VHH binders against Riboflavin biosynthesis protein PYRD, chloroplastic (PYRD). Designs and how they scored, part 13

Target 1, 366 residues: Riboflavin biosynthesis protein PYRD, chloroplastic (PYRD), of Zea mays (Maize) (b6trh4)
Amino acid sequence: PRLAAGALSGRCQAQAAGDLDDAHYMRRCVELARKAAGHTSPNPMVGCVIVRDGRVVGEGFHPKAGQPHAEVFALRDAGNLAENATAYVSLEPCNHYGRTPPCTEALINAKVKEVVVGMTDPNPIVASKGIEKLQGAGISVRVGVEEALCRKLNEAYIHRMLTGKAFATLRATLSMNGIITNQIGKGADQSGGYYSQLMKEYDGVIISSDLAKMSALPLSREAGTNQPLCIIIAQGESSRLHIPSLSQEHASRAIVLADSPVTVEPAGVEVAVFRQIDLESILQLLAQRGLCSVLVDFREAGESFASLLNDFQEDKLVQKVVVEVLPFWLASDGLSNLAFGGSQSFPLKNLELRDVNGSVLLEGYV
Key: E = the ipSAE of ESMFold2; O = the ipSAE of ESMFold2 at other seeds; V2 = 0.75 times the mean of E and O plus 0.25 times the DockQ between their complexes.

## First folded at step 3 (VHH)

Design a22 (framework vhh_5c3l_4)
Fold by ESMFold2-Fast, scan of step 3:
Structure a22 (fold): chain B 366 residues (1-366), chain A 122 residues (1-122)
Amino acid sequence: as target 1 above (366 residues)
Amino acid sequence: QVQLQESGGGLVQPGGSLRLSCAASGFTFSSYAMSWVRQAPGKGLEVVSDISSGGGSTTYADSVKGRFTISRDNAKNTLYLQMNSLKPEDTAVYYCAKDLGYSSDTPYFDYRGPGTQVTVSS
C-alpha cells in the first residue's frame, strides 16, 4: 500500500466514517437494482449487498416479477459468509409470500446480524412489517440510508402503490425559440441515446394515432430491452386505423384506446372503446394492467391529444417533464407551444440538465 | 379486468367458525400469491394471512395464528379462509387481495369488491 502525501483540512469522526460506509454500500445496492431497469414492473427495482468485516461477500438484485428477490440472490452469493454479516437492501425486505417466499425468513435463516434498509415499503398495509419481523428475530435494523436515492429509483412503483395510477412523464422536443418539433435530437433513438434509454426504462409510451400512422412505433435500441407497450390514443378516428410500422406477429406491442368503434390493421391489436377518453382513466387502466410508468410522448399531437393534458398539474396526473431543446431556431405553423398543464403557472422541482449530443435535456418534477 | 369477489361472512357467536371464499377472474390466478386483509371498525387495514401461488407456503398474523387457515383451489380460481375459534376482536370487513408489498402487482386500496362482513357477537 502506497500512501500519498497531502492531507485534507478537517477531521473524520468515527460516526461520519460509519455513515460513509453505509452510503457506499447502499449506493452499490442501487447500482445493482438498475441492472433490471424496465424488467421488474409491477414489482420495484431492488438491490442487496452482504458485507462482512468491511468487505462485500454477496450481491444480488431483483431481475423481474416472479423471480427471486435481491436478498435471495445476495444470500446465495454469500453462502456461509452471510452468517453474522450485515445485509444492505434498498427496499424493506418483504414479510409476505409472493411468487417467492418472504425475504425476512431468508435473512433470519442465514443468521445475518444486521439489516440496513434504504426505504420502508410504500404500501401502508405492509410498511414496517418486514422490519418488525427481523427485529423480533433478534436482528438489528437501521432504516433511511440514502433514502432519497432509493425513493428516486422506485418513484414510479411508489406512485402506483399510493395512487392506483401509473407514474406519467411528459416528453416533448422544442426548438431554441420554444416551438414544438415532431423530430427528436440526432442519435437520441439510437443505442445509448436518451430516447432509447427512456424506452428501456418506461413500461409504456402513450402516443397519438397520427404518430402511429406516420412513424415507426417507439422502441428501445438497448440490448436485452423489455420493449414498452405502445398506447395509441385514437380520438375522432374513422372506423379504420392502419398502423403501417406494426406487423401482425407483433400486434401485442400496441393497444388502441378509442372514443368510437375502430378496426385496427394489423389484426390482433387490442382495442378499448370509451365514451370519452381522459388521462386519469387511462393511467388507472394501465396501473391495473401492471404498468408502473408511462411516457407521454408529445409528437404529431394535435389539439385533442393536447386536451388530455389541460389540467395535469392541478389533477396530479403528470409527475415529471422531460423537455429536449434542439440547437435550432425554427419557423412554425399551427400548434407551437406547450400551453397546457394548469390554469395557473407552477414551478418545477429538482431541475436537472444534460447535454445530449448537442441538444439540452431538461428534467423536472411537477 | 381483474375481479375479486368475497363471500361467506356473517354473524357468528364467540368460539364459532366461518369459511370465507374469494372468486378471482381476469388474471392467471395460479401465478400469484393471495392475501386476506381485514379492517376492524375505526381501525386501519391488517394483513391476516398470505398463501404462495402453488399453495405450498402460508403465513399468518400473530393475532390469528393457530385459529385461521388459508387455502386455495387453482382449478376453481378460488381463495379460502377457514376461521375457527372466532373472537369479538375478529369483527371486521374481510377483503381478498392479489399479492401485496414488494411482489405486489396491485395497489393496497384496489379491492375488487365491498369485502365480506364478519361480526362476532359481543
Scores: ipSAE 0.012, ipTM 0.482, lowest interface PAE 7.8, mean pLDDT 85

Design a23 (framework vhh_5c3l_4)
Fold by ESMFold2-Fast, scan of step 3:
Structure a23 (fold): chain B 366 residues (1-366), chain A 122 residues (1-122)
Amino acid sequence: as target 1 above (366 residues)
Amino acid sequence: QVQLQESGGGLVQPGGSLRLSCAASGFTFSSYAMSWVRQAPGKGLEVVSDISSGGGSTTYADSVKGRFTISRDNAKNTLYLQMNSLKPEDTAVYYCAKGDLGYSSTPYFDYRGPGTQVTVSS
């Protein structure tokens, strides 16, 4: 760079202070947005904070598809204090009419002086149009504050918008010596456990018919959960499938995807029969039904279920893997491993690990 | 099943006018916002105009403001785009799209018609 150090130092300190304030309020937007985890699909999770003279005067988040957007709640909370204030929002304000006016119009009508945006809209049709609308109305706009955090918050929403498919995470459990187990770690499905938290966050969970027959259907124990849709894969099943843990009252919690006609007990469970069941078609169907995210739960999974995952890396059908390693060394037939995913080896990106009640949870991106 | 069918495109000289129509079926048309989007050859999609469910509110891309007018007839389940003072830059396939609730909630492949070609050339 060509600038003298002394001329730059004051600007760097002023920018750093502003960046820290911006980051603080944007992180608050993400915290607010997370309150709606599991409730917003097909819409994204969004939070908004209105700041005036260094004070938060309004907060809001988008609670559920069909309800007002984060900006609307934050502006209502701020009232007249929104005038000449700065609005922080984790996702670019919409400039498209739904059942309510665009959030850009709400911000313009409230006479905010500045909008700080975490990330631009991932939809290429509308990207930057909300920003342009605000700028055209005389509102200053800054973009990209805590962008990585905002993108991670909505990774499933972004994936669905760009591909037309649900974001898929593969979940599996291994022993210390690499043997697939049909167990999950102790306490994992209890309140506060990692599996219970996943069930709160994901829109759906894909399971084998064998798991559905012999175990309680996956659900979250977390308070306020919108339970995931259970997608049961019935390949080569007999003409009847009994799901003993599901009541007729809760039949809408599950759908069965079958390769042949099957009668499901309890009555009322939706059944879709396909000539060919493949993961890509499943993910497209789920996205069309409004699901942004799905967990593929690899328990009680036979060869037919495993075959859905054969080329998931090359076909870009699985975005994330979550592998729990139990603190056991298991005796086995030596053939029980996760030998699918690609014809060639591939690295995982952004690998994270956690201790989950004595087990190790590994999470990585494909 | 959402069905959208555009019509009214064609070849027109610069400064000319065209009126596009979109016939909608398979959903309660009067309950949803609607939009027109376009795609020029070799370029990405652009939202041209949006209209609220009742027709009382509209938006326009800066490139078409003052020249294009969006309207709807809820009794006929039809969306319109009146295009005046057409420019070569308006050459594109024009798509009718169903609006939805939420942030960028109308992915182009879910709620889009097959499109109608508009070519503005001399």
Scores: ipSAE 0.013, ipTM 0.418, lowest interface PAE 7.3, mean pLDDT 85

Design a24 (from c1 with P106L; framework vhh_5c3l_4)
Fold by ESMFold2-Fast, scan of step 3:
Parts: C-alpha cells; sequence; structure tokens
Structure a24 (fold): chain B 366 residues (1-366), chain A 121 residues (1-121)
C-alpha cells in the first residue's frame, strides 16, 4: 500500500467534498420537486436551487402545468444573488417557449456562472439543446449528478415521453397463502396510509366497474391532494352503470371506458366506447389526456378485467407492481392467484419491501 | 379534443417562399406556446421554431434563422410560418405542435397531419 502525499490527498478530498455537495443540492432539488407530486402532469416534477458561496440563496419548483418553471421561481427567490452563482436543476433547462421565456434565457440573463443538471431531457427532439445553449453563452454545465434519483422522480413522465403511453403500476392484495383479496390493509386508505399516498402521487386509477358499484371511489386523504382521475372499465355491462358513491357535482372525477354503450348514473360522467377494450389502447388514451401515471387497482376484478393484464410484461404495458400481503391465511373453495402477465415467467427488479401497519408491501419493477 | 390542421405546403424552386398555416381547436390557443416541427426524408424530427403564447417572443433553429418567421393570430386560433430563401435541405413534412410544457412533449395527437414542403429545381 502507498500513502498519498498531503497535497495530492487534499486534492482528492476536495474533489470528494465537491461531489458530496453537488449530491446534497441535487437531492434538495428532488425534495422541492416532490412538493408538486400529483399536480404537474403532463409536465415533469422539477426543482431548482441557486447556490452562492456554499449557501442556498434561491429555491424553486414547478408547482403545476401552466405555471412558471422551477428555474424561474429559484431565480426570483435569489434575486441579485443569482449573478455568478451555481444553479442546480433536476431536469435539463428548457430551450423552448412556454408561458415564460425559455429557462436557458432566464439563466443566461441572470448571469449564473454554472448549471448542474440531474438528467438530460428525455425527449429525443430537444435532448441536449438546452445544455448546448447554456454552454454557447459561456456558462459551465455539468450533467448527471444524482441522475438515477432524478430519473426515478420522473419515471412516469419519461415513460410517457418515450412510448406515448401512461406509466402503469399494478396494485394487488394477497393473503399469506397467495389468495387474491378484494380488501386493502387496515389504515391503508387513511391519512398516512400507503394507498392514500399512492392516490396523491398517481394521475389516475383504473378500477373494475364492480368495485365502482360496491365501494367508494379511490381517493387520497393526504392534505393538498389533486385527486386521481378514476378510470372505470365497463366490460359486458347491461347498458346501465350506477356509481352510488359519486355525486353529479363530482361527475368529472370519473370516466367510464366501455365495450358497449352504457348510461352512467350520476349524469355527466364521460363515457368512451371501444370496439374492443385492451390495456394498450387504454394507456394510449390516458397519455393523450395528459396522464403520465396510472395505478391498475386489482380489486373486485373479474375474468374480463384480468384478461387486460394477460400479456403486460411481453407487451411492456405494466412497468411496476405493488403487492400488499395481509397477515391472514384464507380458506377458499377455489384458488385465485395473479397468474397473468406474460406467456413466460419473468424476474422483478429493484425489489423493495416495507411494513405497512402489520402488512408487508412489496414493490418491484417489471 | 385538441385538433391541429396544417396547410400551405407545396413544390417550390430553391430561393422561393411559402407560407404555412395551422388552424387550432379544442383548447385555449392563446394560453399555449406553439411550435413548428419538421421531418425530412430519412431523418428524425427537428424543432424549427417556437412562439410564446402572446406572440411577443420567438426562437429559431440555427438552420432556419434569418429565413423563417413564426407568427400567430390568437383571435383566429391560427399559427403561421413564413419561409423565405428556401433550400433543398428544407424539404420535409412540416407539423404544427402544441407546447405541452417543460420540454415540449410533441406527440402526434398534439400535432396536425402535416403539410409537405418540397424544394426542387
Amino acid sequence: as target 1 above (366 residues)
Amino acid sequence: QVQLQESGGGLVQPGGSLRLSCAASGFTFSSYAMSWVRQAPGKGLEVVSDISSGGGSTTYADSVKGRFTISRDNAKNTLYLQMNSLKPEDTAVYYCAKDLGYSSTLYFDYRGPGTQVTVSS
């Protein structure tokens, strides 16, 4: 082993400290961006911090589609302190006009010294153009700080951008002996529960018509929630669908996707009729309506609903699964299991597990 | 539903001019930035020009700067592209697109069917 010289060691330590500071500020950008969870679609979640002399002098995030971008809020917050400062931003600054001038122009006009970017724009048409614009103006640009975290933040936005389809997560509940249950764990849909948190984060939730008839429509109990659109799949309905938990005043909270004409009560609920219902067409329609993410909630789901999921892995229609395991051993005359997804078995990636009020929550990527 | 319909394309000689129009419906046109995007034969999509919601600010690709002018008429829900000093390299299908936010998500559902521009001698 060889010991490094003091000066060389000092340089290596300074480099490591700089990398840690970059990670710290980029993680702060992601924290800021998450404040807008559920409010930004079809736009991404973005945060920005302006740093001068080792201190945060400005912070901002993109709160809602149509409002100013994170960089604009952070620059306003920093004021004159933005000059010769470093701007950290979780997503490449835009080089296109929105409701405000391009964020590249805002950064150039504020005379920032450096921009640190978490990830490049996932849109192939515009990727790297914002970076090139900043560099052309004499601004130093570094890319890829906490890139994995920044990509995870916007995984649904990225997926929609690249595929034209909503990012789909399958949610199901099982007993300890593998029996599908139509219940969710105690407290899951109360404030602080995992299901309530999912309803805050997801743009939409796909449910069976049977669940819509029997139970309250999914909603978040978290403060400040923009409630998800409830997408009700009506296959083989007898021309009438009553949703007892929905008032006419709140008819816009739901849309019915049907394979035949159906009259919905309450009046005012939008109905889209398909010649044939398949998951791919549903996900394309939802993306066209501005939804980046959707939760497929597997409760009160019959054969027809299950058939939508038959080839989800092979067709790349579901990206993530969330399975809750209840601490029960259920007696059943029939065995019901999640025996769909593809013609072949497949591994799940990046599996995470969590105790959720006595149940086990398993999350994994397809 | 969002609908965009381009017109004004055609065959033109090098050095000539064309004016493209895009009629928009199904959204509050005056509240959104708009873009012109093109696709040349055998090549990918290229953003040609952007215009702010009020029309006061514009950007252009380096390949067209000084030759093309983007404009809009919010009273008529119409976007325009004036193309001067056309080059064979400008041959492409031209689409108008609604700016969907941060990075301009330009899907075909927010683009029209396009209008063909051919620059040939």
Scores: ipSAE 0.010, ipTM 0.442, lowest interface PAE 9.7, mean pLDDT 85

Design a25 (from c1 with G101S S104G; framework vhh_5c3l_4; at its last look DockQ between E and O 0.22; V2 from the best seeds 0.00; counts 0 for: pae E 17.3 > 2, placed apart)
Fold by ESMFold2, look of step 4:
Structure a25 (fold): chain B 366 residues (1-366), chain A 121 residues (1-121)
Amino acid sequence: as target 1 above (366 residues)
Amino acid sequence: QVQLQESGGGLVQPGGSLRLSCAASGFTFSSYAMSWVRQAPGKGLEVVSDISSGGGSTTYADSVKGRFTISRDNAKNTLYLQMNSLKPEDTAVYYCAKDLSYSGTPYFDYRGPGTQVTVSS
């Protein structure tokens, strides 16, 4: 086969130079894809770059769920210059016949010479099918360029595909002396602040009923973004729950998850009643409703809300932890328990730290 | 454990009809959207049709629109595909799948052996 001969030509000077260019163009795909952050769920973020004779001749990204895929936009941008070009794409082109023709067909019809793929599709039903389709049409395919970067871009999509549950991040705020606080850092909820950015990036935010009664519901202040669904946990409530910041016209922005029937004000807010509220059931329900990612915002947490987190690490329920450490020492009545959540000790992976307007933001994977 | 078992395939002449069934167990059937997915000889997987958890919303591939009808009976934990006006191009192994992505993304959880549909004279 011709592909086997191509693999044996690994000493080719052009191929070595192409490896450096491959990473460059794939990183551009990821940059393009991120322009749609907060807009594509439950679809993945995808970017595509068409290169001919060392020049970018077309670019595209998937802008919103229900819109064409990145490859379609890139091919439209390139026009006839896509013929004999190399297409870089951050995720395996779809071979799925849905609302629009598959991206594999678009690439084949444009007569591209090569396709370079950042990662294969994590979905086992369709994995490698796009690559096989392209190869069957005589297109050279290379896989795995900047794969780690491409996988991180779509970690929530991958998690939902593999587990059937929403990707969950636990967010909390601590004082310097390790006391959980209900405060967030100065400016964090303003445009450009980390909290505002989180609200843009996540499909939903899980909060306590106490927070909902006391404060405006969490929102992003980034321009032009979809707001997260607000998921309010109501355990041991009386027969009514009043959400003062929510108008009846906007009742669809929230859902109440309760352990018994509860009347919510304003009218029209969806209520789901569980025999027993636990984090796994919540994450499954939210995934069934189309959410790929949720943030558990640990503020105003009573005993009932905190109990949701008792086993979060053991059942793969939370994948990521974000902790803001505020630059103050909170008054205490003596020695306090400095740990919260979980039933076992475990190390976090890939720990990162950054300064955010005088606070420290810590991030790591469970 | 999730179990999906397809049946109702067979040999049929062009223009004929078949009704596929999928018996589901090991999960709360009424909570999940369901799909029929097929693989023709030498071809990749194609999503044929999707149905919402309550049955109120359906979608169809262009290649089968107007000829195939997806339905479900949540009381019997059963998914159906009525296939009319069958063409040789419909020859494939048909799988039912638990759809984990309710906005039409490609993730499907299928565990059954599928059922062969062959359309020829």
Scores: ipSAE 0.000, ipTM 0.175, lowest interface PAE 17.3, mean pLDDT 81
Fold by ESMFold2-Fast, scan of step 3:
Structure a25 (fold): chain B 366 residues (1-366), chain A 121 residues (1-121)
Amino acid sequence: as target 1 above (366 residues)
Amino acid sequence: QVQLQESGGGLVQPGGSLRLSCAASGFTFSSYAMSWVRQAPGKGLEVVSDISSGGGSTTYADSVKGRFTISRDNAKNTLYLQMNSLKPEDTAVYYCAKDLSYSGTPYFDYRGPGTQVTVSS
């Protein structure tokens, strides 16, 4: 009967509306956190929203390492309206002293009634301690609202925290017939293009020495970008490497990882010489320098560069792939396909497709 | 290059005392909060105590509150843990850790090799 069906629908709709409210505020936390994209490493991106009587009364996000946490900004914004309010936060509030008192103490002192947490701290020695502290103070805590979204926001931070290595994404461009190309899609590296967006989001970009010699160093055209560190892999290079697009005043924008001594022009570019260059050592070095994420940009890449990626799946060195397919049919007699990555075939997870100005962009997890 | 080196562990009778030290180098010690973390046999990691960068604020796990005292000497780049009234359940490897807040430091990169504390009759 329609009347009975309508009544059941109304009850389920009311429950779904409550879930949508929590999800709505948590998604707002993630949106706030993303305003700091590219600026927070080695810290996570975090957003916080204070809600009272169904209204947002305070908002905050963690803008960069060394500045206050999202909860502090949100509580300052809310002022006295934080009392008996609900705080939504995308990452578990800290319960340990850093440069400022624990965020748990800030929430307790503001007398919030409830805290809704997107995900627990990925650090296994502090996980759940913030939640326990809040509960011990009489504050209601709920965990796991939009957890998948909150984890995706901080996938690089989580990876670095658990492994001591930078989160690595492989980027490559193929023709329609599967041939590797050194081209990038039209508009991709201009403002609003996917490559420009990646340069804003990633802490570093790993490129071949040949790309560095022949093209401008990767950078974002997006406003407010903290430009990525350019990690240049110099395998089998002559004793001199010239980077024509880099000025001496911006020498700190690049580092060179070499398998033999090399003199870099401009002067001031850091050079690290390895007896043998391997991807694992590179990712550990970058994590130790505070980078959470790096893009491995497969352009002007020869056999030596490709060999860094031979067993990336088995070795768990690459977490994500981004492949652009150009609407061209090409011929090539060099390195022609992406035939590296594993000794066994493996599936990609959460594969997404999108049209990027006439090219197809494929994104998937290893 | 962050380096943390713990010392002062050993075998002690229940009710006894030990003082742990952590020598820190490769970073501005006075700018970071420090922690003591332990791992008992067959169990996970437990944060036992935290201290602020200037030493003015401390926290303790309920299991050690009133028995342990954390302190630091910023002039010597050294962190201390004074452990009194030790119990068999305090038996663990004790690790010195740097800035467990939003620093993004992986747990195995910010801790030293540890010092073994065994409380046995």
Scores: ipSAE 0.040, ipTM 0.512, lowest interface PAE 7.0, mean pLDDT 85
Fold by ESMFold2 at other seeds, look of step 4:
Structure a25 (fold): chain B 366 residues (1-366), chain A 121 residues (1-121)
Amino acid sequence: as target 1 above (366 residues)
Amino acid sequence: QVQLQESGGGLVQPGGSLRLSCAASGFTFSSYAMSWVRQAPGKGLEVVSDISSGGGSTTYADSVKGRFTISRDNAKNTLYLQMNSLKPEDTAVYYCAKDLSYSGTPYFDYRGPGTQVTVSS
């Protein structure tokens, strides 16, 4: 095939001169934003990178609800170099006053030349308002760079905003021959393991009372994390529940959701009693308490815990599934099945897989 | 359940005044920033004004600055918009809204039915 010589030279020179495309800088914004995973709820994770003359001159991310936005940190980092620079931000800059001026005004006052936005605000009421403010001040704005990545970064925030319920992921472990197990993969709960990373990324974890009685409560072993709230389901439970791994000092790390009054040891653990406990009511309660995301950890599940997941697809209560397949073939007396999952079959979307220390981790959307 | 009820709209001559109210229930009103948004016929939504949860900070769209005043009474769970020197361009349905940006509490309240403001000459 014959190509124009000038076109090939131009493309090679631009790449050889160290020019980086918009996607590179936006992926950096996402990388920065993820440093705050588990810390920003109910706010989204946001990153910002300021680029001048092909060089990053400022970076920032939103570290925690109630602290400055990513743009403010990035502009402070860039100082005078922000003038005539390009600002990359993973979410449309806010045009809303809290205690401080909107991020749109900060960008305007810094005299940035251009703003590149990963995604617009998902709320249709305010979508494009930040962009319009910037454009009205003479700033060039481009939108949609790495948009899918930026949306995935904040999928739980978006879900909670649109539905009033926490984003839910179901996690389960299977043997190679399809038997549900209570074991997790070798090293999965250690630093760097997938389970430890899930505990960093989710605001809460829903577990059975049987698991809580038998083992340490789930936690992340990643450095610098907030631990997830442990939500313990005591449906059909006796009048007493002992959580041996939980000290009274740390009682606030757990809440017990029950269908009847229950006395919990240690003292100080909150108990919420429902007339009838179901997953939808749980997800609404958790969202009202500021959780954007919860993991349903299907281990040591009795019939009552499993029943929470009846019709989870039909009721749109679980958005994502994570299944670990262990490299074991377990003995079986006959046909086995997963004792939940609703009344109809459905394909999972966007399936991904990876090797995790000798096991396979499968992930997909409902 | 969470509810917002707008009232106080109506027909008014250019240069006139109206005061809008929004009664809120079903959530902790004093914990959230609030906004007035409007939709003119055939146009998209415009954020008219914002007020912080404590009422100490306010913003206004350039088109209404100096003419409109947002306020709130956290004891009565009520949001207000005083609208003076009204212009035909202010004709719209006005909605009360819970904090709508990523810098505040996630939106899990809905706008009420809105209240029609018509400014005709």
Scores: ipSAE 0.000, ipTM 0.237, lowest interface PAE 14.9, mean pLDDT 81
ESMFold2 (binder alone), look of step 4: mean pLDDT 82; pTM 0.828

Design a4 (from c1 with G101E; framework vhh_5c3l_4)
Fold by ESMFold2-Fast, scan of step 3:
Structure a4 (fold): chain B 366 residues (1-366), chain A 121 residues (1-121)
Amino acid sequence: as target 1 above (366 residues)
Amino acid sequence: QVQLQESGGGLVQPGGSLRLSCAASGFTFSSYAMSWVRQAPGKGLEVVSDISSGGGSTTYADSVKGRFTISRDNAKNTLYLQMNSLKPEDTAVYYCAKDLEYSSTPYFDYRGPGTQVTVSS
């Protein structure tokens, strides 16, 4: 189209809104939803835009679990202008009671003329029921506008709903000659860096006990971050584990998953002991605690930690891989690479790459 | 630790009635909507009824509307499903589920172990 992305995001540019297609408003819904990144789990990220006579008259997003849904904020913003308007929403409006009334009822009561939906509810038990409710009330419904973008926004929520496990992304760093390194790129964990951004977006980060003993616990430098839960895998630890970067007042920021009883310093850190630690059980436990997404951060990771990932492709335990390639050729006395994941080679899907301050960041789906 | 325990299932003849109960613990029961979900032999899961946190609003699947009544007792942390005019097609395992704000019945473990309802002569 003639119009640049984001050119018609509000009422001040309303005169050109008549040239916009549905995709523009749906992209705006996704942009609004992203404002809540890291805050909504176990709920999805959702945005809503209400358009009347070619003008955006209301906008909203779901800010966190327990707060009103995107549709409610958008309708509140639009007021009487919602009547006979078109509502764009990135996820099918709910048709069931939770802590709040169904969004389908809110849209019906506001007398909107049309609802445009990015994606249907990923739960097959309830999918299309919200759409059917709206259609039964005389509201026109169209589905699938920017569906791929809407699904990518909520990929972790969708995965948790369908599998009962947290969505897992494997993060690793390699040299140019393929050697695993325990460093991350220059500026990656500073404000604006890719790692800092991942820490804002993911609900949790799984790290080795060796990394926890040697380095500051992962955190985001981004403004407004809900910091991820640090899940520390303690395999073969002695009776004591000291996390020097964690204070007692922030003990709730970490949990230790151990294969034997261990006393953690500082006091107050939760410890869960397993007879045997396996990745599937960890991902189920995290999903039950309300985490939709976890980053498996492969640093200071010995053979025991690596063994958690041996068959991640066949077992469908890892959905995404993020590999940073540093601009160094490393000398090594041994070969160390990411040779785990499956008994057979497999392709990665939807591979993307970008320059991150002189390093290459590769992202692909398993 | 969320725990849900269903009871009240059994064998009943067509046209008969059963009352299911679900005892809830490990969360503030009065703050969450609750639902009943069933799985019939050879079929997938079906949401049959939802009830709001205060009990003032209910929904029903078209297949059970007018025959089933959902209710709750927040003082006892108990959810109920009164099933009248039972049909052979109501034969299923019935699960009590804790609703999340964006989903009435997620696929992960906020449901009980289930109670079998068999409608047959």
Scores: ipSAE 0.013, ipTM 0.467, lowest interface PAE 7.5, mean pLDDT 85

